# Ledger of designs, part 14: VH-VL binders against Uncharacterized protein B0228.1

Target 1, 207 residues: Uncharacterized protein B0228.1, of Caenorhabditis elegans (q09220)
Amino acid sequence: AVVTPSIENHKMENASVTISKVPISHRPRGFTAGSDSKKLAVQRFKLLISDFLSDAQLSKSIDVAAVGMHKGKSMDDILDDVYTRLRRTLSTKQISELAKAQKGLVEDLDEKSAKLVKARVKRMIVYSFDPAAEQIHKYATRPSMAFALIAETINERFVGSVKDLIRDVLTPKEYDIFRKHYHPHIFKLDNIGNNTEAVRTTTHETF
Key: E = the ipSAE of ESMFold2; O = the ipSAE of ESMFold2 at other seeds; V2 = 0.75 times the mean of E and O plus 0.25 times the DockQ between their complexes.

## First folded at step 4 (VH-VL; framework fv_utomilumab)

Design a4 (from u10a with light chain Q49E; at its last look DockQ between E and O 0.63; V2 from the best seeds 0.75)
Fold by ESMFold2, look of step 6:
Structure a4 (fold): chain C 207 residues (1-207), chain A 120 residues (1-120), chain B 108 residues (1-108)
Amino acid sequence: as target 1 above (207 residues)
Amino acid sequence: EVQLVQSGAEVKKPGESLRISCKGSGYSFTEYWISWVRQMPGKGLEWMGKIYPSDSYTNYSPSFQGQVTISADKSISTAYLQWSSLKASDTAMYYCAHTEYDFLTGYDYWGQGTLVTVSS
Amino acid sequence: SYELTQPPSVSVSPGQTASITCSGDKLGDEYAHWYQQKPGQSPVLVIYEDSKRPSGIPERFSGSNSGNTATLTISGTQAMDEADYYCQAWDSSLEYVVFGGGTKLTVL
């Protein structure tokens, strides 16, 4: 079994804790013949995003992200491209739900702290996904291969590690408040099971 | 500026072979899909297949699989559509068109078309 | 894979609004594009990525895609808009390009 390169060590001053890197499980191998790679890629993102986005909104957002990843764009630019298109499709219900979550965050923290918490969460998403996007750019020899590579690279373990990083870069109070207002309807923030840490395992020497 | 220039009109007999061409210029030829599209007289547009010149990957509509061959020569930025044995039913206009991302972007430039007439 | 269905013809008077629909089971998951083709000419992209207009296309052309139906709308329709119009999308299951059957727009 080959373990893909790890994300570089990251230090963040959050309750005097050094943040663990997000592991990349395996070198990309492509995908099983006869599967709809785009549908599988969409299912991977549903591990983090609930039914907040419609299937159509998510499917089209993945198209935009796949283009950015194939081109080697930064994750910041990819998220901007996705949001620019997605925002025009949001329903009144979806806009109200986002406003409610933001209002709750501001009420429980304050305006400045709420803004900083959201910025920190976005920064950690960028940090976590940049190495995956780099692998997809490296190995996708034609555009639609990006979907298969997304589905393979952004797996359950990877998403679990992203969720753990979001928790670890916030103080316990900030995380509890963020989770209270965003989980589970907007984000799925809990890992399955007992919230066990997802840690890169070094495996060497077996017979 | 971006151009797709196709080879000239052809008049052929059933059973003859034919290869028509589509030369691209003004863009990164190997980073764009080239699709071939058939339009029979008085009919609509039919997608035949596509090629990604960078790795020569081809993908055909089921209606055209085994009926034609799509290829490219990236050293001269040219895509090809060829028949080993023409039929009268191959009489049609044939277009090439390009797109950067087949799942997202539109076919923004089209060749002028190549009229193929197959008759006794 | 799936098919894209368009009405075979649409007729409007000059200055009226024309709407051309394109329906498909998987269309809501994909971006739709529209092409105009006049007699003896190559197709020309008039709307891409559901609703974007290429440079040089008049602003009276607009597009939308929702509920597995894409719609090309031409406001203030002019005689020069008389043409065949085709929708086009992508099929993720087989990675195919899919065209609609086409719609003849007649301006009376």
Scores: ipSAE 0.806, ipTM 0.912, lowest interface PAE 0.8, mean pLDDT 86
Fold by ESMFold2-Fast, scan of step 4:
Structure a4 (fold): chain C 207 residues (1-207), chain A 120 residues (1-120), chain B 108 residues (1-108)
Amino acid sequence: as target 1 above (207 residues)
Amino acid sequence: EVQLVQSGAEVKKPGESLRISCKGSGYSFTEYWISWVRQMPGKGLEWMGKIYPSDSYTNYSPSFQGQVTISADKSISTAYLQWSSLKASDTAMYYCAHTEYDFLTGYDYWGQGTLVTVSS
Amino acid sequence: SYELTQPPSVSVSPGQTASITCSGDKLGDEYAHWYQQKPGQSPVLVIYEDSKRPSGIPERFSGSNSGNTATLTISGTQAMDEADYYCQAWDSSLEYVVFGGGTKLTVL
């Protein structure tokens, strides 16, 4: 089935997409996702993760977790399964290359590689403003599944702040919009991007 | 070096219109927020609102929404604060302030202030 | 409306430590910034992001923020530190900036 997210950005060619071009939707506080919303949330999470890692094998792992949802698993269980499968599927080489690519943000990369890295960060942030992505945050009982995955994927070899990475990619206006829509306490907690084990502990506690 | 230069002091009558200015230099004017802050005589600081000059997106404090207009002219790197009809209670020092992210970095540079006196 | 409460005045002798508090509901969940304002002058940012100092601000200035209270601490207070101090944070609804009422620091 086709799921049409409010923000379509599945290709690295869309590096120029900004949050300011796609205004944040007004949503009633306390909106709860139904079964259709859960399916949409899983699909959006799949697209966000697949886009970040650009790996067909990882996309397959995400699809399997989505199928598991129809077997009565909770959203938190599905997200934990997805995270566990992605973590296991990521090779030490892939983690090392991602850490190396983002060390100093993009300073050591050629122009093409720097553009792709920036596009990935922007795409994740833009997807965080999609209604489905926001619902994932609420169901995961953690600050953000997107932030947790970014921290875990990069932070095994990279020492840095996820907040600082976001700040470097977004314009001041885009960051202000992101901060207003996202839980403000998350940006105050600077340990997520700097401590891989703290992020793992949070994820495993949800399991 | 970032610098904000504000227009000179104003003396006005109630009911008159007024526009004061804040000219930015030493940075990319369109990429940073400009906020306006009021300080009534002998009182504290009050945030009025802000503008992002690149697209003139504005956000106002509820206390000032509909009482003032904030605008910017990016071709001359200047932000404006405007009243259609001044009241005696508008007598105050008005500051413009520069920030990248007001919630995160605070206001790192301030204009010298514009004193507005409204007397009947 | 969200309000930040500061004591109206604090008095210390030269060389003593001054502590200025700023209280607001769940203020520790937001970043607090601090400004120094001397008579006839514009405010100057002395602490941002709870505890960070801008370039040119002496090390004797420090900050903290937890629970409902942010604190600006000035160690070895000097006569030149005499000023009004304002805290600033984001409204709890994330809609706008709010300033505390200000604290007059007297060094006598």
Scores: ipSAE 0.000, ipTM 0.458, lowest interface PAE 15.8, mean pLDDT 65
Fold by ESMFold2 at other seeds, look of step 5:
Structure a4 (fold): chain C 207 residues (1-207), chain A 120 residues (1-120), chain B 108 residues (1-108)
Amino acid sequence: as target 1 above (207 residues)
Amino acid sequence: EVQLVQSGAEVKKPGESLRISCKGSGYSFTEYWISWVRQMPGKGLEWMGKIYPSDSYTNYSPSFQGQVTISADKSISTAYLQWSSLKASDTAMYYCAHTEYDFLTGYDYWGQGTLVTVSS
Amino acid sequence: SYELTQPPSVSVSPGQTASITCSGDKLGDEYAHWYQQKPGQSPVLVIYEDSKRPSGIPERFSGSNSGNTATLTISGTQAMDEADYYCQAWDSSLEYVVFGGGTKLTVL
């Protein structure tokens, strides 16, 4: 399976992302004891996407994202807002781990290729989540409802589809190198319940 | 200029009803939470509850649930705090304050306060 | 639902640094805000989103929030800083606004 970025872009541009069909206006007033939409969003993010950040860092990042989504900002702008605040809170260990991952990626790829790989990963995230952010803007009548919608959006099926697109937009070599340095600590790339490494197929042309 | 203007001081007797008001101006009234805050004489700030005027959603502190009603009339950019039957222990200063995102932003504007005195 | 605990009073000499704490379970998971209230006046926001200053608040006011504790710091404290100070955060489980009990800052 040979995949070009333009082919993946056309598929992704026409892809329909699934947003919860349950209207948030039918959600019960308040929450039951031990139920918390923001904590659920944090838990799902850690389970499906990344456990690199602390609970405090994630909780505050999700707050910033919820505001951006409620305001109708693009995912690019939302990620910039989150990063601007988050980078000031990173520990020395976290900074070192990011630097090690970046150095490894550049060492195994050249600097330009490493930058392009990361740009493609970000592009898939943005395009996949941007329509979901627009739906959150449409459906979150009150700001705090964004947490429930974010938690519902971060599910196995949707996140799995984003991870599949990331795998497909990279060559097998690029994916293996990115995975080697970022998975699972910085960015989780395996789907829950699937063996993503066993499913990938490379095409070997011989003429 | 963002402004929250509250109704004037009240002197009431136990058992009487009362509604006080908080009029917002200089901002999009329906995009901001309005909270009501009690301050008893010589005491600290106590959050009573809030309203999101866009859909009239209210959320009350357990200490005040069932004791007051918070409402809003978005056509005149005004929030209300209402008692059906005042008690002497309701004697306090009452503030309204607004914030755009209650989980992120601070209460950046406060009304001047409404002093409610309940005595026989 | 959690409560925010502040010391009831803090005293400092002019020019010294005042430190007012606000303690709550997992308070570092939420943004903390600080309000100044002078006698007969409404509260005024002095620190928001843990550490940001609104326009018009002197740079001697700063804030932090980590773990169980948020801290308001006033460096070079002046007589005009004498006031009551309240911290405030959000309870995500009940969507409540939570205020600390307040701290009276005395500048002698």
Scores: ipSAE 0.791, ipTM 0.899, lowest interface PAE 0.9, mean pLDDT 86
ESMFold2, look of step 5: ipSAE 0.775; ipTM 0.897
ESMFold2 (binder alone), look of step 5: mean pLDDT 91; pTM 0.936
ESMFold2 (binder alone), look of step 6: mean pLDDT 91; pTM 0.935
ESMFold2 at other seeds, look of step 6: ipSAE 0.759; ipTM 0.890

Design a7 (from u10a with heavy chain E31S, light chain Q49E K52N)
Fold by ESMFold2-Fast, scan of step 4:
Structure a7 (fold): chain C 207 residues (1-207), chain A 120 residues (1-120), chain B 108 residues (1-108)
Amino acid sequence: as target 1 above (207 residues)
Amino acid sequence: EVQLVQSGAEVKKPGESLRISCKGSGYSFTSYWISWVRQMPGKGLEWMGKIYPSDSYTNYSPSFQGQVTISADKSISTAYLQWSSLKASDTAMYYCAHTEYDFLTGYDYWGQGTLVTVSS
Amino acid sequence: SYELTQPPSVSVSPGQTASITCSGDKLGDEYAHWYQQKPGQSPVLVIYEDSNRPSGIPERFSGSNSGNTATLTISGTQAMDEADYYCQAWDSSLEYVVFGGGTKLTVL
């Protein structure tokens, strides 16, 4: 091909050594420890991808996807796993709303709703578990770090620590990938600083 | 700090119903899983099941499916474990435990335990 | 069902290294966690995600996990480390938690 970029394949031992250099005071526990980062990730995904799923359905979908990622499954296999689990928990009202969004017909409701659910789950997984986020998750102290970095709530208390963690933990190539493919909220704040215009524009952007 | 506080010890007779509780504090109750773990006298730990309090989604170990009911009341940050009809074999210490991802992070906080004694 | 096997007991002298194993089919493909339980007390997480130590757990505790066996290692073992130790993993096929049978560590 006419374009042959060097592919970064991040290795766990090198990243594990890297993360050990980050002072514990610069590892934002509120974002890495879990409930706040997971809650904010769910809230953000509802805004961008799915306002039809309950918090538990989104949480379960994220859990199933995380397992698939750790097992090295393909994205298509992960999507099938997530859809299989999610399908049985969808209410008739949720199926109806998904079908209406696509202007579905009663006779093919199941097919149209299945297609819409799979598409939304795919976008949710891509948004949540892009390659850069998966690498960060593997090297992070806690699993919630991936969600904190993907669906980050940048506020005055954590902005500096999050930026420092990203720069110090990631290799230069990992940082470049993260910068290009992570949600623009962090990307724009990292480039511009504490700009409220940049923060507000991120709600409908992915990577 | 995260804290799980369980209800007090119970002494019951076979056939009686019982509900024990686990109250969470110091964290967002609806955003983490609560698991129930049984420990029979002098024996090891047995995972019974878990609940996600946000919408009461539950998952049970096959050994406990249909034998107990796990529920939660998010308005008071409390999870419950319930028996419709106790047996002598239900005599055990029961723990609740907190986790974000049980497969990955393990159980970082535990309740103090509730001793249930079932005898005639 | 998936089972985790631990030795029922391990004995060491004070200051020596204790090694507690946990065996399961392809356990190295899953994460192992370790809990310490003293008589009359709740379990305490001492190692999570194979080798990570929670805040407040002494550096003498370490863990590893490869192949079919996870190992909890306690260096410079002290009398206060005397307890029951349990490994935990997740059955990814059936999606539930499994505990090992427990190991009583005696420091004599």
Scores: ipSAE 0.000, ipTM 0.433, lowest interface PAE 19.6, mean pLDDT 67

Design a8 (from u10a with heavy chain E31S, light chain Q49Y K52D; at its last look DockQ between E and O 0.04; V2 from the best seeds 0.00; counts 0 for: pae E 7.7 > 2, placed apart)
Fold by ESMFold2-Fast, scan of step 4:
Structure a8 (fold): chain C 207 residues (1-207), chain A 120 residues (1-120), chain B 108 residues (1-108)
Amino acid sequence: as target 1 above (207 residues)
Amino acid sequence: EVQLVQSGAEVKKPGESLRISCKGSGYSFTSYWISWVRQMPGKGLEWMGKIYPSDSYTNYSPSFQGQVTISADKSISTAYLQWSSLKASDTAMYYCAHTEYDFLTGYDYWGQGTLVTVSS
Amino acid sequence: SYELTQPPSVSVSPGQTASITCSGDKLGDEYAHWYQQKPGQSPVLVIYYDSDRPSGIPERFSGSNSGNTATLTISGTQAMDEADYYCQAWDSSLEYVVFGGGTKLTVL
């Protein structure tokens, strides 16, 4: 059995919603196993992430994470798989592409939004090489929360689509908790202590 | 300990009404689904439908939609399966089963079964 | 809607490995669960989530699900394992449970 605890997750205050207390008829369709809405939400997530990064192996990593979510894999398993594969697939070329994407993503944004997008791109580079940055998964409690956190970490340019995907995957109660108790500081952390080493590892990795 | 206790065997005639019961104990009755499963003599398991007792939401197999009514009384932690007019083809063992999610956790606890015999 | 197909019977000698298959169009996308039923008794969940064992189920029981076929494997089969075995999966389109037709395991 997949045990979805009836107890609130104390690691993310009030962010945990016990799925076992919500009848399937009252869940967003994206949260029902095998539903068309769930598959659609997953496919849209894949497209947003894959298009942004433009890396075939990274797309495969996202596919594995999406399959894991569909089969009810734990948040920790999904995030560990995603970040491990990202760390193994990023190259100097991909880092350059992320830098160019950052410029494109921020051109039409206000100052506050531009700063947030830049911070997320920076953390994406760091996450590829700094295991400490990968610990954000400790704050998630469900596969739906893993989906929300991964989507939030990657791409604020698609804010409308990302919010719709989160809304489709989370129950109305989970979305309300995510909205109220979302911890943006987790995704705005830029002092992880491994920034220089992460860049060096990607640029000068021994083959 | 989770336990499901079902009502005793029934012998009925065609056209009669019947309601059988499944009493849950050892867990939060309103927080889990209860399904009803039919097993005709010498045959396999057939899922009939389920209820979420907290709000009495029901979902039925297409084969049983309109044939039976599933209900629950959360004040006494009891689920019910009811026929308005029994047929000889309703002769079977009826099980109730506990689950958090049919699609993920399977049925981890089962009642002992209620034998319903319908004959003239 | 779809059906789950099981062989009607499987026979093994004590100590042999028994393999019971369950085939259905949705098994590549849905989890398989397995139940053991002995004569005059209620079904008992022996495998859920394709391959997980409930507490109290012996390690000799294992499961897999690949393509359109789920398999229940019982290693070192004992006389006490003689029973009917049923697979179960979910019909995501209609949101209801489907059981296989059952397999009678005979331990010679």
Scores: ipSAE 0.000, ipTM 0.432, lowest interface PAE 19.0, mean pLDDT 64
Fold by ESMFold2, look of step 5:
Structure a8 (fold): chain C 207 residues (1-207), chain A 120 residues (1-120), chain B 108 residues (1-108)
Amino acid sequence: as target 1 above (207 residues)
Amino acid sequence: EVQLVQSGAEVKKPGESLRISCKGSGYSFTSYWISWVRQMPGKGLEWMGKIYPSDSYTNYSPSFQGQVTISADKSISTAYLQWSSLKASDTAMYYCAHTEYDFLTGYDYWGQGTLVTVSS
Amino acid sequence: SYELTQPPSVSVSPGQTASITCSGDKLGDEYAHWYQQKPGQSPVLVIYYDSDRPSGIPERFSGSNSGNTATLTISGTQAMDEADYYCQAWDSSLEYVVFGGGTKLTVL
């Protein structure tokens, strides 16, 4: 499907804000075991996006992202910061799994095409999250509030929209090959419980 | 309700090994960072490092990396600070402290401290 | 390196306002937290996020952070406020926690 930039930009900004279901005022005023926005963000990330990273790796990555969003950094800079710090903590097994996925992508597509596929995936993540990061910067008056807003942003509807954009920016062949080597362990590409991919395939078949 | 209870005071000789403990209760132990803080006699607070008990990820102050080992046993909600070979300069009070977010909040809860005395 | 500098001591009379400063090169880019420690006791958090009070801390404790200097302010200082005070911040570039050297507050 074709979407104009101006319509898509307003949709993305509104979608990220309108999905928030947890008021920031319900954050714990002091320590309590029953209310933990970072724990929720980690749980949602593992459920919807990726099981590849450990809890500590995710906790640190979310901390880096939260500080970056609070300070108003671009999503490109935030992702680079997260990667730079995260790569220092990857296990030998994780490094091997990433190398195997990259090798498979290159073998099935070629080196240039594999680089372009990964660049397009990153571009869609940046495009999707950048307006939400700006809203988090606007609403979070302190870094701890950013955790709650991040947890609210990482939900089935928003993450599903990002996955749909990734599918739309790749050819069917590119998508199938990327999925073959990265899904589901490194990056979950299916939406939970809505069959969005099946619906889009059926709807967009030409008559 | 949240409590951090540390092991008792220790008197040791240089070269001996030691492991002190910090048991957390009243919260989800695996979901929160625990830090260790040293206070030498008459001196200030020094951050030593931290652990995320869920997966035992650790991060050390440069001053303490390679000098101590921080670990956790999540089955008994306990964090540890360990020396393989104590020095007289390790004589200090050692606190564990609870941190909810890595660098965004302060330490709401502290253990009572473990006094370690290393003398010949 | 990133250090947090506090005055070694501050003296005030009862009922006066005490101010304890904490300076660091990048402190304006980080949040400052403050601890009170009385002799023989564990530290107690009195201010976090520059200016927020934990539950149970009297309103006479307040904090600010401007121009790479954080300030803990105690209005109407009481004898029970006599203690050592530490500021603490994060070095987000190196992923480390940093404490200031401490300030002994004397209430004469």
Scores: ipSAE 0.014, ipTM 0.553, lowest interface PAE 7.7, mean pLDDT 80
Fold by ESMFold2 at other seeds, look of step 5:
Structure a8 (fold): chain C 207 residues (1-207), chain A 120 residues (1-120), chain B 108 residues (1-108)
Amino acid sequence: as target 1 above (207 residues)
Amino acid sequence: EVQLVQSGAEVKKPGESLRISCKGSGYSFTSYWISWVRQMPGKGLEWMGKIYPSDSYTNYSPSFQGQVTISADKSISTAYLQWSSLKASDTAMYYCAHTEYDFLTGYDYWGQGTLVTVSS
Amino acid sequence: SYELTQPPSVSVSPGQTASITCSGDKLGDEYAHWYQQKPGQSPVLVIYYDSDRPSGIPERFSGSNSGNTATLTISGTQAMDEADYYCQAWDSSLEYVVFGGGTKLTVL
């Protein structure tokens, strides 16, 4: 009997969203360079997106994602492949924390609305990263070049625009509730320059 | 059927050049890494280097950099391992092996090996 | 680049569980793979992706990778399992393939 109005109130596509192309990056043949593109991708992911996962979990998840991107899979399929492997490695504590976040979201919204909010967040991630995955497929002539391209994609400007898009596709109430239960432990939803302002707008924050 | 077929055994003298081959069939040759692996008599497996035939990118173990050349001819689906000047210490079994994603999938098919004997 | 360290040998009685370890400073960040090599034969992949078995490999073979140590486990070890075993992983910093030194499994 309860109908969620959230879908009617959101723009699914933002005409002003800019998604930058992934730059071309090549590793010199015959001699080793001093950079580790996979480690850089892990570091940037933890800084800008989430430190919920361990370095090992992230490193192995990025391996799965790099393969999918090199093969030209859609971001939907890549996320499914990553989750299929990643769920085998989650600790009981991580599983409990995910369950707690979901329970809180359901309590503050309702079961149907919580499901729709999570689906729309996932859809915006897919929408934003799908073109980058396609560019990685185009430019990563060797599989391991995907790591450098992934690390280049995970930057402040691009990740910030994805976070802005997530905010735009939720109502202010939906966003505040999603943020309350998922930010910052599971997802970092604030842009680095706005972290202090986010604290002032949320009552009873404990972070 | 996926196959990696290597050239036959070689008996050489120190200072001679040599090129051995690894012909792939039953798969998309240009989409798989080919690694060369040395196994000295009674010893373990040593990774020498790899090539990605699509763009001819090579990467060598520091132990073998400058001592061998890895190449491929994608028109005949063949990878090569080459010495410009053999040493007695190059006496070993040499394997080629392939993998699609070397950071993920392991080497699922191996050649039969090429025994190289270098003696005066 | 990091080194993968294996014990030189492991001995078990038939029917017992054999455990072969492979340790490396960065191994927890990479997938580990395992190869069996019998005398005069090419290596055969027996575990990949830390824990997956190729088709045709018996269920008594299993693998894990935790805390920078990968482990190949053979339950109900049989005489036919007697072989050399090698772990293998990847070094992301140099994009190298890394093999362990090998372990001779003896079934007696």
Scores: ipSAE 0.705, ipTM 0.872, lowest interface PAE 1.5, mean pLDDT 86
ESMFold2 (binder alone), look of step 5: mean pLDDT 90; pTM 0.928

